# VHH binders against Protein KTI12 homolog (KTI12), part 4

Target 1, 302 residues: Protein KTI12 homolog (KTI12), of Arabidopsis thaliana (Mouse-ear cress) (q9lmh0)
Amino acid sequence: MALVVICGQPCSGKSIAAVTLAETLKESETKQSVRIIDEASFHLDRNQNYANMPAEKNLRGKLRSDVDRSVSTGEIVIVDSLNSIKGYRYELWCIARAAGIRYCVVYCDVDEAHCRQWNKERSDRGEDGYDDGIFEDLVRRFEKPERRNRWDSPLFELYPSREVIDKSSPVILEAVTYLTKTVDSKTQDVRILQPSIATQAARFSEANSLYELDRATQEIINAIVEQQSLGAAISRVTLGNELPPIEICRPIGLPELRRLRRTFVKLMGQSSLSGPPLPTDADSAKRRFVDYLNREFGGNNA

## First folded at step 16 (VHH; from a2 with D109E)

Design k2
Fold by ESMFold2, fold request of step 19:
Structure k2 (fold): chain B 302 residues (1-302), chain A 121 residues (1-121)
Amino acid sequence: as target 1 above (302 residues)
Amino acid sequence: EVQLVESGGGLVKPGGSLRLSCAASGFTFSDHGAYWFRQAPGKEREFVSGISSGGYTTYADSVKGRFTISRDNAKNSLYLQMNSLRAEDTAVYYCAKDSEYSDSWYDFEYWGQGTLVTVSS
């Protein structure tokens, strides 16, 4: 089983690539059940899905939920969407690692001019093209996959404006080989579909670190709210053994706590892509957030 | 309505310095984290630095020690002091605001139009 992320600019031939890959996999000597998850299954057209940030978030949430459900079915799952945000691709990669399955990105590398031309041709035919404003915004925000990033690897690059994409395409065949191969016991390599206990633990820890940040920070917020409800003039919140206390100079409401948490999660997530890994356990995550909150509150101890 | 306007870009020689500014309007700047991203031609957009409302900062490894992010909440302004500039720092620099509608670490709702920094001899 495997997860394949199709990536590309709007109107770059992603759906043709997805269908070609799926058909080639179904015809391979290794019979594979293949499922494509796409935007059409959610009953909204592309201009509705990309009209604004809430709409995009809703689309990504629905696609991710379908991926979560599908990676345990034993199929090869192909996600046919823009997949243009590298943080979102990172989270899809985490899903695959947590499930112990193969992961790859298939990138339709088409220059903006050809994508604009193809979008215009679709609109001129009365088909479901992107409105100009939405198209240009999506092009501007596109984050190209990079093979040096672990969440964009292996990377299979297609060039739909330069080549016919069909079942004989070398890159399609390379992707099929990757997705269908197995590692026998003679190679000394770790089974990708049957990870060892050591690799499973490491993959689970890496996949879980952002989730642990989210849960740990929420638990701290809940504890702060609870302790403030018990005392009228709390200047210090104690959080249990081995965690530093939080010094507060005034009652801190849930809206402010939520904003502080949001910023922390964004700062940690963004910096972790190129820097030190995030904490993988709840106690370390809580300590980092408590330290952050104390800095934000100014540490007033007068 | 929400607006982020970057300025301060320009041409500079390797080893030089620039200071970028971002003027924010249409929201309560002091309630939000603020961030710098950059995008070189043909490359992915990448995180440069971020700063919380209270001044907590993080940096991408590639700029740590050379760039300093700061903010002035009274002036609704975000700054990036860039020292020891290298050819690889050539990019369009964007400031960004986090999304009120998503706690996801990768969602940023508003972006400026960018200011170009060119580092060449």
Scores: ipSAE 0.622, ipTM 0.900, lowest interface PAE 1.1, mean pLDDT 82
Fold by ESMFold2, fold request of step 19:
Structure k2 (fold): chain B 302 residues (1-302), chain A 121 residues (1-121)
Amino acid sequence: as target 1 above (302 residues)
Amino acid sequence: EVQLVESGGGLVKPGGSLRLSCAASGFTFSDHGAYWFRQAPGKEREFVSGISSGGYTTYADSVKGRFTISRDNAKNSLYLQMNSLRAEDTAVYYCAKDSEYSDSWYDFEYWGQGTLVTVSS
């Protein structure tokens, strides 16, 4: 059981890499099924999927849902999409860790000029190329995987502009070896494939922290909206559960509350990649958000 | 039309200082969080610092204590004061804005073109 994330610029040969890897795995001695999750199962073409931020979010949500359903089935799952956003790759990594399966990234490292030319050639043939504006936007937003990051490791780098990608490619064979190895040796120590309880708890806690942050902040927003709706007067919002009250000096609508929440979640999530871990429990997450809101509401008291 | 324009990059010796600016237009800057990212040649883009509309700040561990993010909502401007610069701070620095359409912690809709900072003796 494994999760493989294919990553690369638009038109970098990702689908060829995914198919090649899958075929090579099927020819190996593994008894696990191999499944590619790709964009083709959605009834939108390439330009519709990447036309705007809501469309991209919808696509990523569908792909992530398919991954969630597939990691418990015992299959080797290959995600063939751009997978260009570091935070999204991090979330896929968290899914793999929570399921206790192997994870890796296969990166098609092709310079932008080749990708641009290959995209143009597809469009000139009347094939599924990206519109110029969408292509350039995707190139600008691409976040290259890095071997030093735990959520991009192990990293298998392919160079489709410099070599033919086929079943004999050394990097493909290295990935297959990693994905299919069973520590089937004479020593009993190598038969234990599961991480220790301590490492398992740490991995689960990290994944759960982002979930708790999202849920805790939404609960606070809901409470504020509800309490403001109970009366006409400006009031102190009491949240219970030994949380500090929120002092609201003026009516605060849902759109403003959503913006404040959005910023908080982004600040906490981004800083947690290299800094202190996020709180793992709902009460701590709520306290952090309440403190933030009180600062935001009190910051314009001069 | 949302625009983010970075400036203030340049060549500086180790231990030196630079101040980066990002001019924002085409949206209500004071309603949004604002962020600095950087990308060294051949490396991934990484978070540097962010600031809420009301001034709450966070920093990547590698720059904490050396960099200070600030904003001037009257001038629609975001700043990054960079002190005690090191060779590893060499990168193109980008500013970014929250997405109106996604609450995901990793989604940023608008990015600037970047300003190059080179730290070299």
Scores: ipSAE 0.633, ipTM 0.905, lowest interface PAE 1.0, mean pLDDT 81
Fold by ESMFold2, fold request of step 19:
Structure k2 (fold): chain B 302 residues (1-302), chain A 121 residues (1-121)
Amino acid sequence: as target 1 above (302 residues)
Amino acid sequence: EVQLVESGGGLVKPGGSLRLSCAASGFTFSDHGAYWFRQAPGKEREFVSGISSGGYTTYADSVKGRFTISRDNAKNSLYLQMNSLRAEDTAVYYCAKDSEYSDSWYDFEYWGQGTLVTVSS
């Protein structure tokens, strides 16, 4: 079982790569089913999906949800989308780690000029091409996968503008070999493919560190709102669970709380990408967020 | 309407220092976190540092201890003090603001034009 992330600029041949990989896997000795998750399965116009940030978030959420459901079925799952945001690829990698399955990125490396030409050709044929403004914005925002990043490794690079991508392509065969190799009891692949309870728990906790931050911070926000609605004092909010109280000089509205939480989550998430992330759990996440809020409000619970 | 304008880039020798500034307009700067990213030629854009409205800071491991982020909410300005510069710090540096439309940690909607920092002998 495995998760394959297809990545590339708009109109870079990702769907050809996905289909070729899937066909080659089905012809191998492996008896696992192969499933392609793509944008077309949601029956939405391409330009509507990428028109703005909310639309893109919605598309990524639907794709992620389908991936999450599919990794529990024993299939090899191929995600055929732009997958251009490194933070999103990181989240897909976390899903694979939590499930204890192999993960890789297949990158269709095509220069912008060819991608632009192919996009125009699709539009000229009456196919679902990108509007010029959306196309150029997607090209500008593309975050190339990097072999040095854990969540982009192993990286299999294809060059659809330079070569025919078919079952005999060396990179396709290399990816198939990686995805179908048998487990060796002395390698990390054994730990991924035959997790023990201890190994599974460790991978789950590492893969969910950002989830714990997200959940813990939302719980604290909810508690603050609830306590203020109960006639809370202006200067102090108590949270229980041995957390420090939050010193508040005034009632704090939900919009401000959401902004504070958003900033905290972004700061923690971004800093965790620069190297091995520090472990976080629910208790430490809550304490850290409370300390952060007290600093933002000018409070001190010392 | 939202504008982020970086300045202070230039050529500097290894081991030297440089201070970057970002002037923000078109939104309430003091209500938002502010962030520095950089992009070296042929590399992905990467996080450098971020600061909350109240001064909580984080840093990428590669710059921790060498770079200091700060802000002046009265001047709507974000700063990055860069010390002990190395060749690998050569990049275009961008100021960023988060998206009000996404709670995802990786979504940023507004970026500046960037300022080039070159570290070479």
Scores: ipSAE 0.611, ipTM 0.898, lowest interface PAE 1.1, mean pLDDT 81
Fold by OpenDDE, look of step 17:
Structure k2 (fold): chain B 302 residues (1-302), chain A 121 residues (1-121)
Amino acid sequence: as target 1 above (302 residues)
Amino acid sequence: EVQLVESGGGLVKPGGSLRLSCAASGFTFSDHGAYWFRQAPGKEREFVSGISSGGYTTYADSVKGRFTISRDNAKNSLYLQMNSLRAEDTAVYYCAKDSEYSDSWYDFEYWGQGTLVTVSS
């Protein structure tokens, strides 16, 4: 069982890499089933998928959902998409970790000029190419995977502009070896994402920390909205579970709450990439968010 | 139209200080979370610091204690005070704001060209 994340610039040969890897795996002595999850499976046009941020978010959501469902099947799952955002790769890594499966990233390293040329050639052939504006935006937002990142490791780098990607490609073979290697007690090299020694419950909590953060913060928002609906003069929102109250000096509208939540989640998420992990439990997440809200509401009174 | 214009980058010696500025137009920083990112040559873009509308701040571990993010509402500007600069701080620095189009923790709006900070002896 493994999750393979294909990563690369638009038109960098990701699909070829994915298919080649899949085929090589199928021919390997390991009888593991291989599944490719790609954008085409969603019957969406490339330009539609990346037309705007909501569309892209929707695409990522669909891919993530499929990955989440697939990692439990015992298959090697290959995610063939741009996967250009490190935060998204982190999410996929979390899924793999939660599932206790092997994880790796295959990066198609192609310079922008070649990608642009290939995109044009596709378009000229009547194949699915990116519109120029979309292409440039994607290139601009691309976050190159780095080996130092746990969500980008191990990293297998292909160079489609320099070499033919086929079953004999050394990097493909290395990836296959990694994915099919039997883990014995002595195999230090296969980073089986062992769930941290913490109790199964804690393991689930780490893997779902982002999810828990989202849920926890949403619950707090709901509680605020609910309590405000009960009376105009609410100066304090009381939360259960020994959470501190939220002091509200004025009615807070849902749009503002959503904005506050959005910023909080972004700050927490980004900080977690380089710092301490996210809260592993809902109550801790709630507490942090409550503290944040109190600061936000108190600061406006200064 | 939303615009972000970064400035203040330059060459500085290790241990030196630099203050980056981000001028916003088309929106009000005080209404959004604002962020600094940086991208070193050949490396991925990384989070440096963020500030909420209410002034709650976070920092990457690598810059904690050395960098300070702040905003001036009157000037509709974001700042990054960088002290005790190191060679590893060399990067193009970008300012960003919350995305209005996505609530994902990794989606931001970047509108500027960035400002280059080079820390070298």
Scores: ipSAE 0.846, ipTM 0.966, lowest interface PAE 0.5, mean pLDDT 89

Design k2
Fold by OpenDDE, look of step 16:
Structure k2 (fold): chain B 302 residues (1-302), chain A 121 residues (1-121)
Amino acid sequence: as target 1 above (302 residues)
Amino acid sequence: EVQLVESGGGLVKPGGSLRLSCAASGFTFSDHGAYWFRQAPGKEREFVSGISSGGYTTYADSVKGRFTISRDNAKNSLYLQMNSLRAEDTAVYYCAKDSEYSDSWYDFEYWGQGTLVTVSS
C-alpha cells in the first residue's frame, strides 16, 4: 500500500505519468492493485475548478477526502492532479503517515513554455484546455517540489518534454521498485512509515496534527460563543482540562473569532514546515490557541 | 483596491543588516495577519515570518533570532528587520495578508512585486 502524489504544472503530462505508473505497477511481479484519483472523476471542468480560490479549495478538499478514504484499502493510490501547493502536498503526506503507508512524489518537470504550448494545442484540438488567465495564474502559483522537503520525498522526476514516458522509463521503473520493494531491516531507503506502536501513536498524532489543530481551535471558539450566550457581560471564559481562562474585555463576535482562528492556524501551520512540529494532542493545541487569544485580546486593549 | 508594496531590498554583505518595508493600501493591515515570504532563485517560496493583529509572531527556524517582524498601524505598514544576513537569505521577499477567500493554512494573498535581497561578499 502506498500513496503517490503526481505533481506538475498545467499540461505537464501528469495524466500520462499516472497511467503509465499505474499500468506498470499492475504488471509488476507483485501485481499491485492501483487506484487513480483525479479531477476527472469528479466530472468537473478544469476552468470551473480553478476559476477562483473557493473553487480550487473545494476541489482540493474533494481530492483529499477521497485519498483519505482510499489509503486504508491496501491499494496503491495515485493522486493525479496539479498538487501544486506545498502545503497541500504536506497534507497528503500527513495522510500517508497516519495510514502507515509508503509515500512518494512523481514530478513532471516541464518548463512553462512547453506547458503553455501544450495547453494551446489542446485547446486547438477541442480538448479540455485552460483559459489563458487561469493557466498563467496556476503557473505563477506553482510550488516546485524539493527533495529536501519530507512531503516531497522521495521525489521521482520525469521530463515529458525531453523523453517519452512509458513503461520502460527508468524513472517509472525506479518508482515501481520503490513502491513494491519488500521492506527488510536493511532497506533504509524505503521510508515505510512503520510506526512502532509507540511511534504509531506519535505518528498518528503528528500526521493528524493539522486536523487536531483545526478541531481544537474550533472547540475553543464554540466554548467562547456558548459562554458569551449565557451572559452579556462575561469578562472571562473558563475552559475545562486545566486550560487557562480567556480574558475578554468585550463581547467577541463569531466573525472575529473565525478571523483570529484563521490567522492562528496559518501561523502555526507555516511555522511547522520549517520549525517545531505542531502540537500532537488536543490539549496542547487548545492551550496554544488560548494563549494566542489572550494576547490578541490584550493587545487590542493597548 | 488592495495593494501591498515591498521595499528595502538591496545588496548587502554577509553579516550585514537590512530592513524591509511593506506598505499596505485599500485595507486596514492591522485587522489581518501579515506575513513575509521569500523565494530564492530556482527554489520554492518559503515562509519567513508572520504577525497577528495582536502582535503574536512566528518565524521560520532558518531566520529565528536574526529576523524580526513588526507592524506600524499608524503607517499601515509591515516591517522585517533582518540581521546577521547570510548568503542563503538571498531571495525576493514578499509580504502577504490573510486570504479572504480561503481558510486553508497555506492560502495567502500576495499583491506586491516583492523586493530583492542579495547577500554576497
Scores: ipSAE 0.854, ipTM 0.968, lowest interface PAE 0.5, mean pLDDT 90
Fold by ESMFold2, look of step 17:
Structure k2 (fold): chain B 302 residues (1-302), chain A 121 residues (1-121)
Amino acid sequence: as target 1 above (302 residues)
Amino acid sequence: EVQLVESGGGLVKPGGSLRLSCAASGFTFSDHGAYWFRQAPGKEREFVSGISSGGYTTYADSVKGRFTISRDNAKNSLYLQMNSLRAEDTAVYYCAKDSEYSDSWYDFEYWGQGTLVTVSS
């Protein structure tokens, strides 16, 4: 059981890599069931999926949801999409870590010029190439996987512009070996190939911290809205749990609260990708968010 | 039209300082968080620092204590004071704006063209 994230520029040979890997895995000694999750499963062409940022966000959400459901089925799951945003790859990694399954990234490393040429050739053949504007935007926003990042490791790099990708490709065979290696409690093979148990526990705690951050901040927003809706003339929202009160000098609408929350979540999430993760349980997340809101409102802390 | 224009990059010796600026236009800058990212040659783009509309700041661990982010909402400007520069800080630095369509911590909507910082003796 495993999660494989295929990554690469548009038109870099990702689907060939995904199919090759899947076929090689199906022929392996383990005979593990293999499932490819790709963009075609949503019955939209690539230009519709990437027409604008809301469409792209919806595509990522659907792919992530399908991954989350699929890791509980016991299959080897291969995600064949651009997977170009490192924060999104981090979230896929968190899903794998929470499920206790193996994870890796297979990167089709092709220079932009070849990708552009292959996209043009696809369009010249009358196939579904990316529109030029969409293609260039996707290339510009691509975040290359880095093996030093835990969420991009192990990293299996393919070079489709330099060599044919087939079942005999050394990197494909290395990935299959990694994905099919048996877990042996006596040897702890999985532990040897992954960070220590203490490091794994820290990364599972990190996944929980992002969930708690999201939940805790929403709870605070809900409490503010609830107390304001009661019609009381209040200057202070009390949240309990030894949290400082929130000083509110005017009614604060839900749209403003959501904007403030969005910025806070982005700041905390981006910080958690650098160095050791910040410990964030529900109470810590609430306290930090309350402190943040009071500074944004310019109010007094209690 | 949303625009983010970085400036202030250059060549500096290890231990030196630089101040980057980002001029924002085409949106209500004061309503949005603002962020610095950087990308070294052959490496991924990485977060450097961010600042909320009201001045709350965060930093990547690698720059904390050395870099200071600030903003001037009246001038629609974002700044990054970079002190005690190291060779590893060599990169193109980009400013970025919040993604208005997503609460996801990794979605950013607009990026500047970048300004090059080179730290070398």
Scores: ipSAE 0.594, ipTM 0.884, lowest interface PAE 1.2, mean pLDDT 81
Fold by OpenDDE, fold request of step 19:
Structure k2 (fold): chain B 302 residues (1-302), chain A 121 residues (1-121)
Amino acid sequence: as target 1 above (302 residues)
Amino acid sequence: EVQLVESGGGLVKPGGSLRLSCAASGFTFSDHGAYWFRQAPGKEREFVSGISSGGYTTYADSVKGRFTISRDNAKNSLYLQMNSLRAEDTAVYYCAKDSEYSDSWYDFEYWGQGTLVTVSS
């Protein structure tokens, strides 16, 4: 089983790549079961999906949920979407890691000018093209995958503007080889994330770190809200579990707490892409968030 | 209308220093997390640094010890002091704020055109 993430600019040939890869895998000696998860399955118009940030977030959530459900089926799962956001690819990587399955990215590398032309041609043919404003926004926000990133590796690069993508494509064949290669005890190269129990736990922990961070911080917020509801003059929130108390000099409203949480999660998440990993356990995450809150509330007193 | 205007970019030699500025308008910067990102030609956009409303700061490993993010609430501005600059720091630098439209940890609001920093001998 494996998770394949298709990545590329709008109208860069991603669907062709996905279908080609799927067909090649099915015809391989191992006759792999392959599932493609794509945007069309949601019966939403491209322009609706990317009309605004909430719509896009909703799309990403749906795709992620489907991926999460599918990675346990033993099938090779191909995610056919823009997958243009680095952080989102990281999330998908975490899912694959948690599931103990192979992971790779297939990147359709096409320049913006060609993509724009192809979008126009689609529109002219009466096919589903992107509106100009949406197209340009997507192009602007696109984060190109890089081999140096763990969530972008291994990276298979296709060039649809230079060559025909078909079953004989060397890159497609390389991807198939990677995805179907039997992990012999001697095959050092296929980082078959066969997590030793310890590695599995660690991998599971890393893969769930974002989830745990989200959960942990939400629990802290809930505790603050609950304790504040019990008395208007609360100057200290006691959390238990050997966590330090949160010192508050004024009642803190839920909107402010949500804002603080949002910023914290962003800071921690972004830093983890190039720095130390996120906390692997809920208590550590809670402690970091509590420290952050105390700093935030104390700094306003300075 | 929300605006972010980056400035301070330029040509510097390796080992040199530069200070970037971001002027915010149309919103109160102190109510939001603020961030610096950069994008080199042909490369992905990467996180450089972030600062919370209360002054909590984080940095990418590549810039730790060399760059300092700060904010001036009175001026509604964000700064990035860059010291010991390297060729690999060459990029367009963008300031960003927390997104009001998405709770995703990877969604930010970029409103500016960025400022170009070129580090070359």
Scores: ipSAE 0.862, ipTM 0.969, lowest interface PAE 0.5, mean pLDDT 90
Fold by OpenDDE, fold request of step 19:
Structure k2 (fold): chain B 302 residues (1-302), chain A 121 residues (1-121)
Amino acid sequence: as target 1 above (302 residues)
Amino acid sequence: EVQLVESGGGLVKPGGSLRLSCAASGFTFSDHGAYWFRQAPGKEREFVSGISSGGYTTYADSVKGRFTISRDNAKNSLYLQMNSLRAEDTAVYYCAKDSEYSDSWYDFEYWGQGTLVTVSS
């Protein structure tokens, strides 16, 4: 069982890579069952999927949901999409970690000029190409995977502009080898995420940390809203679980609370990529959020 | 129209200091989280620092203790004070804000062209 994340610029040959890898895996000695999750399955064209941020978010959500459902099936799951956002790849990595399955990234490394040309050629042929504005935006926002990142590792790099991607591609074969190697307890080299129980727990914790953060913060917001609804002049929101109260000097509207939550989650999430891990438990997450809110609300009184 | 204009980049020697600025227009920074990202040539874009509306700050480990993010609400501007600069700090620095279109922790609005910081002997 494994999760393979295909990554690349628009029109970088990702689908070819995905299919090639899938076929090679199926033909391997282990005859692996492989499932490709791709954007086409959602019956939306490229420009619709990436028309705007909400559309893109929706796409990512759908892909993620499919991945979540598929990682437990025992199949090798290949996610064929741009997967251009570092944070999103991190989420996928978390899913793989939580599921205790292998993870890798296959990166189609193609320069922007070639991608642009290929996009144009597709469009000229009447194929599903990106609109120019969308294409350029995607290119601009692309976050190249790096081997140093745990959510980008191991990283298999293909160069579709330089070489033909087929079943004989050394990188494809390397990926297949990685994905099909039996974890012999003795082979130290396969950084098989054999999480020690402790590592497993830590991995599990990390994998669920984002989810817990979202849940925890939402619960706090709900509590604030609820308590404010009970009385016109609430100056303090009392929370359970030995959490400090939230001091409110004025009624706080839901839109503001949502903004605060959004910022908090972003700050915490981004920081966790290079810094301390996110809180592993809901109470810790709540506490941090409460502290944040108190600071936010107190600062406005200054 | 939302605009972010980064400035202050340049060539600096290792150990030197630089202050980046981001001027916002079309929105009020005080209502949003603001962030600095950077991207080195051929490398992945990375989070540098963020600041909430209330002044809560976070930093990447690589810049912690060296960089300081701040905001001036009156000027509707974001700043990044960079001290003890290193070669690895060489990158295009981008200012960003919370996305109005997505609540995902990895979605941001980038409106500027960035400002190049080069740290070299």
Scores: ipSAE 0.868, ipTM 0.969, lowest interface PAE 0.5, mean pLDDT 90

